# Ledger of designs, part 5: miniprotein binders against q5jf28

Target 1, 318 residues: q5jf28
Amino acid sequence: MERERLIKTVEAILRGAGYRVARLDLKGSCFDLVASRLFLLLFIKATVNIDTITEEQAEDLKRLAKFFKASPLIVGLRSKSGELEEGVVYERFGIYALRPETLYDALLNNELPAVFAERGGLYVRINGELLRELREKHGYSVNELAQLLGVSRKSLLNYERGEQAVSLDVAIQLEEIFDEALAEPIDILRAKVEADLNVKPETPLEREVFERLKKLGLGLVKVKKAPFNAISTEDDIRLLTGIDERKTRSTIKRAEMVAEVGRIVNSGGVFILEKTKAEVVSEVPLIPKESLEEVKDADELIELIDKLKKEIKEKLFS

## First folded at step 17 (miniprotein)

Design y7
Fold by ESMFold2, last read:
Structure y7 (fold): chain B 318 residues (1-318), chain A 120 residues (1-120)
Amino acid sequence: as target 1 above (318 residues)
Amino acid sequence: DPELREARDLLEQAIELLHEAVRLLQEALRTGDSSLLEEAADLLTEALHIVQEAIELAQSTGSDDRAIRRLRFAWMLMRLAIIIAREAMETGDPELVELALTLLEWAYEMIQEALEILSK
């Protein structure tokens, strides 16, 4: 119940900040929310304890973020070490993690966080060149300022060269001394992440479908922990691609989620099944794998998808 | 400590306003009367200011950080519930009313827990 409340709180924050939001209800997914506003795109995993996120979930979250040029985020309340602090950025698997209040401040108050957690405490990155200019303007030698701050000369030189973050206490002292903003905010809305996009199919059916899609000229980005199995892509074509043996209740729920996610990330959706008759669920076609042999390339696949959507829409609303 | 007693009294007042706002939101779901959403948002706005005042008093007394953190979280939840309730009024979407109710239930629990901490 606490996780469900957390997901809903994050949805409310995003809505309050003017984002279009899709919320997933899929256990084990690498994300719970995807949201867009203007040119910002966020994939968010909400978890009460941020240390429960698996490496597999984190890698898929980073794959989606890399592919869609989005910022991945973890929003949580606790870690193994205890409660997360407001205004502090944590990191797991290369993904920023933070409290809902910190996200609220970033989005609703335009106050990006600047404090991050590392082993040993809380730290701030500062504009080292500005620090040096302020020190010189105020007539301090490196030794004099280091003594005033209670740090070594070596540390102060590292701060000025941008080679070392300062402790939170030192950051506060610097602001008191110079009455100037030295802290560099952490841009949680445009985080850059690295991910390996070369993931192999999980099943023989996936392998067969991927092979057929590749013959049509589509590239594949496989994901394991999402309502779809892959993203099929060529130029401006993007298809959130699901693969199942047959239509089940799970297939229908995943297709509904794919439709919602697709609206946010401006991508189409399709499910390719070993056994089915062609139909449409929430604007997402479900087609038999044999349909892939009836088209010659990616453009014809899109035409088939569009045709099916049009035919079913006309039937439902006639 | 008279300031701490004042903070607790304010929080009890905020709880009463929260109960009434929840009642109005639930009635709005049953009846479809969107004017009840506006009334709930107004009550929540008053409760929000009362909670902020209680936070400031509790901070000035050096009160337990655990209580203050809970109150700030409740404040955020209540602010979001106001925003969501107004979106529900504009759109007519009952799922947004349910979302606001979920936020307020959690806010209520946080205020109650803070009161318990402050009474020790």
Scores: ipSAE 0.884, ipTM 0.959, lowest interface PAE 0.4, mean pLDDT 92
Fold by OpenDDE base, fold request of step 21:
Structure y7 (fold): chain B 318 residues (1-318), chain A 120 residues (1-120)
Amino acid sequence: as target 1 above (318 residues)
Amino acid sequence: DPELREARDLLEQAIELLHEAVRLLQEALRTGDSSLLEEAADLLTEALHIVQEAIELAQSTGSDDRAIRRLRFAWMLMRLAIIIAREAMETGDPELVELALTLLEWAYEMIQEALEILSK
């Protein structure tokens, strides 16, 4: 119940902000929501406790975000240390984590958070140049202002250089002294993350399919914790690629999710099976692996996918 | 404290409006009558204002921050439910009505928990 309510709340925030949203009902996925508006793309993991995200999920979430030039986010209510604060950015595995209220303010009110949590304290990045200008304008020496704030001369010089974050208490004191906002907002909607895109296939079937897709000119990005097994890419071609031994109820559900995600990330979907007849589920073709031997390149694979989609549409409306 | 008593009375009124809005949304799901969505959105707008006033009173009295946080969360959920209910009127999508109902159920729980804290 609580997790589902959280996911639905995040969905409502995204919809309220005018995003196109796909929600995934997939336990253990690295993301529960994907959302797009104009040039912004978000992959969101919703978890009541932000410390429950695994390193593997976080790595896949960063991998998807890096590949699609999206921002990854964790939305939650609490951590192992207690409830999350509103307006505070947390971090897990290099991914920003925040409460729903913080996301609401960012998306609906255009109010980005400035406070972040690190090592059990709250901190702010400040405009160091503005701090220096204000200090000089008010006639404070570095020593006088550092003494007034209860910080070292070295710390104040590091603040003015932007080399060190300021404690929240010191930031509040600075804003009170100068009667001016100094806090730099954290752009949670344009987070840059690093990820390894060169993950190896895990199964013999995935290895076989990856080698065949590479022979067609496609680059492969393996994803472990998603409704698809990889992203297949060449130039403008992007395919959310499922790989299964046989058609199961899980394959059907994953294909439905791939269709929804594909609409948000402007990508096609395909499932490659060891044993199947060619069919389409929710506009996503299920093809036998042998069909990859019938095509010469990525363009012919896309033509095959489009042909299969068209033939089924004609059968449904005939 | 008179202001704390007023805040509790306001929250009780907001709960009544929220219950009526939930009934209207449930009836809209059953009947497909989109006019009930508009009426629900109007009731929720009134309830939203009442919750805002209750937050301000609770803050002015130095009430338990746990109650204030719950009320802010409830306020957000109610605001989202209004937006989603209006989108449901435009699209006719019953899944949006179900989404609004989920938000309002959680808002109700948060207001009740806040009321319990403010009553100690």
Scores: ipSAE 0.879, ipTM 0.957, lowest interface PAE 0.5, mean pLDDT 93
Fold by OpenDDE base, look of step 18:
Structure y7 (fold): chain B 318 residues (1-318), chain A 120 residues (1-120)
Amino acid sequence: as target 1 above (318 residues)
Amino acid sequence: DPELREARDLLEQAIELLHEAVRLLQEALRTGDSSLLEEAADLLTEALHIVQEAIELAQSTGSDDRAIRRLRFAWMLMRLAIIIAREAMETGDPELVELALTLLEWAYEMIQEALEILSK
C-alpha cells in the first residue's frame, strides 16, 4: 500500500505540474514513471526507502536518462538512517533522491532545493565568486571571515573557489552576515548523469537479434530493468525493443507499457520474438525474428512496422 | 495552550470536510455525476485553508516538528487532490477520481497522526 500511494502521489505531482505521465506497473523496473513537459523529460523511480534501489536498477535508470537526455530521479520517504528531510537532495548511485514535497516545490512552486546530504551532514554549494566579492566589500580578510565562521583559512579559500561545499550551518551564517542568498540551487530537473551505453546482450536470443539489428545499421543500448530489452537507434529512429521467445501475457503487458512510454519519449516500439505471427498490441508490433531477414536496413524495418500498424488500424475500423 | 487547542479544533474541522469530500468523490465514481467533483473540490479548498491555519498555529506554539511535517504533507496531498479532481471534471476519467481518493486517504492519516502528536 505505501509504495502504491507514493507512486500515485508522484503521478499527481507530475500531472499537477502539467506533465504528460506514463506509469509502469512493472515490478523490478528501474523506473515507475516517465514524464514529459516541453523540453523536460524525467525518469522516476518511486521507492519508500531509497536504499532499496539496486545498483543494476540505478545503472539502467542512468542509461535511459543519458540516452534520452532526461533527468533520473528517485522519490522516496526514508533511508536506512531515517526519514528524508523536505528540501534536501540525497544521492544514490549518482542519482538524486528526494521526498515528494521537494519534488512538489520544484515542479509547482519553481523552488529548487539547495541543500544536499553527504556523509551524514547537510551541505550547500555556494557561489564562490560572490562570496569573495561580498567578503572584500565588507572588508573582511580571509582569516577574519574564516575565524568568524569557525572554519579554516584553507576551507574558506576552497569555498571562494567553488571547490568545496559548505556545511548548512556555515551557509546560514554567511547569508546572515552578508544579508544575501549565496546558496546555489540544485537543478534536479536537468541532472547530468554518466552511464555505460555499451552493455552486452545476456541471452542467446538477444545476441542473435542484436547482431541482426546491427547488420541493419541500428545502434543498440541494452536495458535490463525495463519493459523493453533494448533501445534500437539510427539517426532520428528510436525503437523501444522488446525481445521474447514467445508471446506471453507478460509480453502483452510489456508491449502496452512500451506504447505508453513511447508516447512520452517520442519513440516507437517493437517486439521481436523467436516464434510469433505478426500482430500488433497497443500499436506495438510483435514480429518474428525472421522478419529481420526480409528487411535490408533500418528504414525498411520502420516501413514494416508502420505497415503492420496501418493494417491493424484498418481492421479495427473496418 | 489555547493556540494549540485551536489548532486541534481546526484539524478536526478539516477532517470533517475531508470525509464529506471523500463521500462526494465516491458518489461521483458510482454515479458519474461530475458536479459532485466540483463540490468536493470546493470543500477541499476550505479544508486546505483550515489546515494551513493549523500549521501556522502549531508553528507559533513551537509544537513538535513531526506534527508540522505531517500537516505540510497532508496539505500537499489535499492540494494535489483538488487539482486532480478538477482534471477529472474536465476529462471524465474515473481513474483520476480514484487517484484523488488515494491522496485524501493518505492526507487523512497524516492529519490524524499530527492530531495524536499535538494531543500529547
Scores: ipSAE 0.882, ipTM 0.958, lowest interface PAE 0.5, mean pLDDT 93
Fold by ESMFold2, last read:
Structure y7 (fold): chain B 318 residues (1-318), chain A 120 residues (1-120)
Amino acid sequence: as target 1 above (318 residues)
Amino acid sequence: DPELREARDLLEQAIELLHEAVRLLQEALRTGDSSLLEEAADLLTEALHIVQEAIELAQSTGSDDRAIRRLRFAWMLMRLAIIIAREAMETGDPELVELALTLLEWAYEMIQEALEILSK
């Protein structure tokens, strides 16, 4: 119940900040929510204990964020070390992790966090050039300021050069001494991540479908922990692509999730099945893999998808 | 400590308002009467101010940070519930009423846990 409440709280935060939101319920997925507003796109994994996220989930979350130019986030309540602190940014697998209150402040109060957790405690990055200017204007030597702060001369020089973050306590002392904002916020809404987008197909069917899609001119970005198996892409074309042996209840629910995600990330969806009749679920076609032999390039695949959606709509209303 | 007793009294008052707001939201779900959503939002707004005052009193007395953190979390949940209830009123979507109720149930639990901590 606590995880369900957490996901709903994050949804409420996003809605309250004016985001369009898709909430997903897929066990083991790399994300639970995707949300967009204006120029911002967020993929969020919500988990009570942030240390339960697997490396596979984290890598896929980063792959989606990199492909869609989105910010990945983990929202949680605890770690293996205890409760997460409000206003503090943690990091797991290169992804920022934070409490719902911290997300609330960033989105509803426009107050980005500045404090991050590392080995040894809590830290803040500061504007080192401004620190040097303030020190000089106040008539402090490097040694004099270092002594006042209780840090080494070497540390103070590193702070001024931007080579070292300061402890939270030192940051507070500096702002008291100079009565000036020195802390640099952490832009959790535009986090840049790196990911290896070359992931091998997991099954022979996936391999076969990927090869057929590549022959049509589509590139593939494989993911393992999402309602779809890959993103098929060429120029302006983006298809959240699912692959299954046959239509099951799981296939239908995943297609519905793909439709929801597609609306948020402005992408189409399709499922390629080994055995099926052509149909459409929530604007997402389910087609047999043989349909890929009936088209000669990516544009024709899109035309086939659009044709199927139109034909099914016409039969429904005819 | 009279200030700590005042903080606890304020939290008991907020709980009473929360209970009534939950009752109104449940009635709105049952009847489809969206005017009950506005009444609930008004009660929650009053409760929100009361919780904020209790937080400030608890902080001024040097109270346990665990209690204060729970109250801040509850405050956030209540604020979100107000926003969601108003969206539910605008859209007529009963799922948003259920979302608001989920937020309030958690807020209630957080206030109760904080109250227990403050009474030790």
Scores: ipSAE 0.869, ipTM 0.954, lowest interface PAE 0.4, mean pLDDT 91

Design y7
Fold by ESMFold2, look of step 20:
Structure y7 (fold): chain B 318 residues (1-318), chain A 120 residues (1-120)
Amino acid sequence: as target 1 above (318 residues)
Amino acid sequence: DPELREARDLLEQAIELLHEAVRLLQEALRTGDSSLLEEAADLLTEALHIVQEAIELAQSTGSDDRAIRRLRFAWMLMRLAIIIAREAMETGDPELVELALTLLEWAYEMIQEALEILSK
């Protein structure tokens, strides 16, 4: 129950900040929420203990964030070491992790965090150029200030060049000495992440479908822990692409989620099945894989998708 | 300590307002009467200010940080519940009422835990 409360709290924060939000109900997914406002896009995994995120989930979250030019986030309450602190940014698998209060402050109060956790304690990146100017203005040599702070001369030079973060204690000392704000915020809303996009198909059917989509001119980004199997793209066309052998209750639920995610990320959806009759679930076509042989390029695939949606609307108009 | 006693009294008052707001939200969900959402949001706004006063008093006494953290979390949840209840009123979406109720149940538990800590 605590995880469900956390997901709902994050949804409320996002809504309160004016984001359009889709909340997913899919166990094991790499994200629980996707949210958009103007040019900002967030993919969020909510988990009570941030150390329970698997590497596979984290890599997929980063793949989605990289592809959609979004910021990935983990929102949690605890780690294996204890409670997470408000205003502190943690990191797991290269993804920022933080408390809901920290997200609330960033989104509703425009107060980005500046403190991050590393082995050994809490740290802050500072404005090194301003530090150098303040030191010189106050008449301190590098050696004099370093000794005042209890750090090496090399460390102080690295701080001034922006090459090393200071401990939280040193950051406090610097602000006491110079009576100036030196901390640089962490931009959790526009985080850049590295992701390995070379993920192999999980099944022979996926491999077959990916090969056919590539022949149509579509690029593919495979994911394992989402309601879809891949993102298919060509120029301005984006398709959240599901693959199953046949239609099941799970297929229908995932198609519904694909429709909701697609609304937020401005993308279409399609499911390609080994065996099916063509149909549409929540504006997402389910088509047999043979349909991919009946089109010559991505434009014709989109036309087929649109035709199916139109035909099913007309049947319901009866 | 009179300031600590005052903080606890304020939190008991906030709990009563929370209970009333929850009842109003539950009734709004059953009846579809959106005016109850506005009344609940008004009660929650008053409770929110009371919790903030209690936090300030507890901090001034050097109270256990565990209690203060719980109260700040509850404050955030209550603020969000107010926002969500007003969105529910504007949209007519009953799922938003359920969302607000979830936030308030958690806020109530956090305030109760803080009271236990403050009562040593």
Scores: ipSAE 0.889, ipTM 0.962, lowest interface PAE 0.4, mean pLDDT 91
Fold by ESMFold2, fold request of step 21:
Structure y7 (fold): chain B 318 residues (1-318), chain A 120 residues (1-120)
Amino acid sequence: as target 1 above (318 residues)
Amino acid sequence: DPELREARDLLEQAIELLHEAVRLLQEALRTGDSSLLEEAADLLTEALHIVQEAIELAQSTGSDDRAIRRLRFAWMLMRLAIIIAREAMETGDPELVELALTLLEWAYEMIQEALEILSK
C-alpha cells in the first residue's frame, strides 16, 4: 500500500504542475506514470526502494525515453542503504532517482536539485568558469585556495575546468567564502539517456508479427516491460503495438492502458492477435495477424485501424 | 519547553481541521456537491499554515529531525490535496476526490508519527 500511495503522490505532483498524466496499473512495468506539459515528457517509475528496479525495467524505461525524447525518472523513498535524502539525486542504471519532495520542489517551486550521490558521498557540480573568476578577483592563487579548502592543486584545477565535481562540504565552503551561488542544477526534466533500441522478439508470434510490420515499412522498437510489446513507427506514424495469442482479460486491461498512454505521448495503439474477431477496446483495435497481409504499407494499416474504429462506433450507437 | 508544547498544540489543531476536511471530501464524493470541495480546501489551507508554524517552532527548539521530516512530508501531501481538490471542483471527477483522500490519509499518519516523536 505504501507503493500505491507513492504513485498517487507523484501523480498529484505532476497534476499540480500542470502536466497531463496517465497512471498505469501494471505490476512489473518499466514505468508507472507518463506525463506531458508543453515540450516536456516524463516517464516515471515509482518504487519505495529504488534498488528493486530491475535491469530489464531500467533498459526499457530508457528505450521509451530515448524514442519519445523524454526524461526518465525513478521516484522513491529508500535505497538498500537507507532513506533517500531530500534534494539529493541518486542514479540507478543511468536513470536519476529522487524523493517525491525533490520532484515537488523541481516542478512546483522551480527549484532543481544540485546535490548528487556517488561512491564516496555527496557531490555538487559547480560553475568552474565563475569559480576561476572569483578566485582571481579575491587574489587567491590556485595553490592558496586549494590549501584553504583542503584539496589538491590538481583537484582545484579540475573544478575550474568542469572536469570534477566537488564534495558537498567543499561546495558549502566555496559559497561561504565567495558569497555567490556556484552550484550547477541537475536538469532532471530533460535528462538524456543512452539505450540499445535493438531488442529481439520474445516469442515466435512476436517475430512473425514484427516481420510482417517491417514489410509494411514500419520500424520496430521492442520493449519487454510495458503494456505494449513494441512501438511501430514510420515518419509521423507511431503505434503502441500489443501482441497476444488471443483476447483475455489481461489483453483488455493492456489495451485500456495503451489508450491512456497514447493520449499522453500522442500515439495510436493496436493489438495484433493470433486469433480474434476484429474489435475495438477503448479506441485501440484488436485485429488478427492476417489483417497485416491485407494492407500494402503503413498508411493502409492506419486506414484499416481508422475504419475499424468508425465501424464499431457506429454499431454501438445504431 | 513551552515552544515544543505550542508546536504540539498546533499539530493537534491541524489534525482536527484535517479530520473535518476528510469528512467534507467523503460527503462530496457521496453527494456530488462541489461546494463541499471548496470548504474542504479552505480548511486544509488553514491546517497547512498551522503545520508550517509548528515546523518552524520545532526547528527553533532543535527538535528531532525525524519529526520535522515527517511534518514537511505531511505539509507537501496537504498542499497537493488542496490542488487536487480544486481540480476536482473544475472537472467533477470523483477519482480526483479519491486521490485527495489518499494524500490526506498519509498526511494524517505522518503528523501522528511526528506528534509521537515530539512527545518523548
Scores: ipSAE 0.889, ipTM 0.960, lowest interface PAE 0.4, mean pLDDT 92
Fold by ESMFold2, look of step 17:
Structure y7 (fold): chain B 318 residues (1-318), chain A 120 residues (1-120)
Amino acid sequence: as target 1 above (318 residues)
Amino acid sequence: DPELREARDLLEQAIELLHEAVRLLQEALRTGDSSLLEEAADLLTEALHIVQEAIELAQSTGSDDRAIRRLRFAWMLMRLAIIIAREAMETGDPELVELALTLLEWAYEMIQEALEILSK
């Protein structure tokens, strides 16, 4: 119940900041929310204890973020070390993690966090060039300022070179001494992440479908922990692509989620099944894999998708 | 401590306003009367100011940080509930009313826990 409350709180924050939001109901997914506003796109995993995210989930979250040029985020309340603090950025698998209040401040108050957690405590990155200028203006040698702060001379030189973050206590001291903002904010809304987009198919059916899609000229980005199995892409075509043996309740639920995610990331959706009669669920076609042989390229696949959506729409409405 | 006593009194007032706002939101779901959403948002706005005042008083007395953290979280939840209730009025979407209710339920629990901490 606490996780559901957390997901709903994050949804409310995003809505309050003017984002269009899709919320997923899929256990084990690499994200629970995707949201867009103007030029910003966020993929968010909401988890009460941030240490429960798995490496597979984190890698897929980074793959989606990299592909869609989005910022991945983990939002949570605690870690294995205790409660998360407001205004502090944590990191798991290269993904920023933070409390809902910190997200609220970033999105509704335009107040990015500057404090991050690392081994040994809380730290801040500072403008090292400005630090040097302020030190010299105030007449301090490197050694004099280091002694005043209780840090080594080597550390102070590293701060000025931008090579080392300062402890939170030192950052507070510096801003009191110089009466000037030195802290550099952490851009959690435009985080750049590294991801290996080369992930192999998980099943023989996936392998077969991927090969057929590649013959149509589509590139593929495989994911393991999402309502879809891959993103099929060529030029400006993007399809959130699901793969199943046959239509099940799970397939229908995933197609509904793909439709909602697709609206946020401006992508189409399709499910390729080993056995099915062609149909549409929430504007997402479910087609048999043999339909891929009836088209010669990605443009014709899009035409097939559009035709199916129109035909089924006309059956339901006059 | 008179300031701490005042903070607790304010929080009890905020809880009463929260209860009434929740009642109005639940009635809006049952009846479809969107004017009740507006009334709930007004009550929540008043409660929000009262909670902020209570936070400031509790901080000035050096009160337990655990209580203050809970009150700040509740404040955020109530602010979001106001925003979501307004969106519900604009869109007519009952799911947004249910979202606001979920936020307020959690906010109420946080205020109650803070009161328990402050009374010890």
Scores: ipSAE 0.889, ipTM 0.961, lowest interface PAE 0.4, mean pLDDT 91
Fold by ESMFold2, last read:
Structure y7 (fold): chain B 318 residues (1-318), chain A 120 residues (1-120)
Amino acid sequence: as target 1 above (318 residues)
Amino acid sequence: DPELREARDLLEQAIELLHEAVRLLQEALRTGDSSLLEEAADLLTEALHIVQEAIELAQSTGSDDRAIRRLRFAWMLMRLAIIIAREAMETGDPELVELALTLLEWAYEMIQEALEILSK
């Protein structure tokens, strides 16, 4: 119940900041929200305790973020160590994690966080070149400033060279001494992540469908923890691609989610089923795998998808 | 401590306004009357200012940081509920009214937990 309220709070923050938002209701998914505004795209996993995200979920979240050039985020309330502090950025599996209040400030008050958590406490990265200039302008030697701050000479040299973050306490002292903003904000909205986009199919059906799609010229990015199994892509084509044995209530709900996600990430959707009659659920065609043998390339697959949508629309209104 | 008593009294006043705003949102959901959304947003705006004043008083007395954190979170939830209620009025979308209600229910719980902490 607390997680559901957290997801809705994050949705409200995103809406309040002018984002278009899709909220998912899929247990075990690598994300709960996807949101876009102009040049920004966010994939967000909301979990009360940020240490419960699994490596599999985190890797898929990073795969989606890398493919769509989005920023992945974890939003939570606590960790194994206790409550998360507002204004502090945590990191799990290379993904930034933060409280809803921190996201609120970034999006609604244009106040990006600058403080991050690491072993030993809270830290800030600073502009080392500016620090050196200010020190020299104020007439401090390296030793004199280090003594004033209660840090070693080696640490101060590392700060000026940009090789070491300062503790939060030292950052506060520096800004008091020099009356200048030295802290560098953390751009949680444009985080860059690395991910391995080569993931093997999970089932024989998936492998068969992937091989056929590759024969059509489509590249595939497999994901395990999403309402779809892969993203099928070539040039400007992007298809959120689901794969199931047959149409079930779960298939229908996943297709509805694929439609919503697709609107946010400007991508089409399709489900390839082993056994089905062709139909459309919420703009997402469900087609039998044999239909892939009836087309010669990705463009013809798109034409088939568009034709099916048109035919179903005509039947509903005739 | 008279300032701490004042902070608690303010929070009880905010709760009364919050309850009335929730009632208006529930009525708006049942009736589709968008004027009730505007009335709820106005009450919530008043409650928001009262919560902020209570936070400032509690901070000035050196009150338990756990209470202050809960009040700040409640403040954010109430602010978001105002924004969402106004979007609901513009769009007519009943799911946005439900979203605002969810935010306010959590805000209420946070204020109550803060009151418990402040009463020790």
Scores: ipSAE 0.885, ipTM 0.959, lowest interface PAE 0.4, mean pLDDT 91

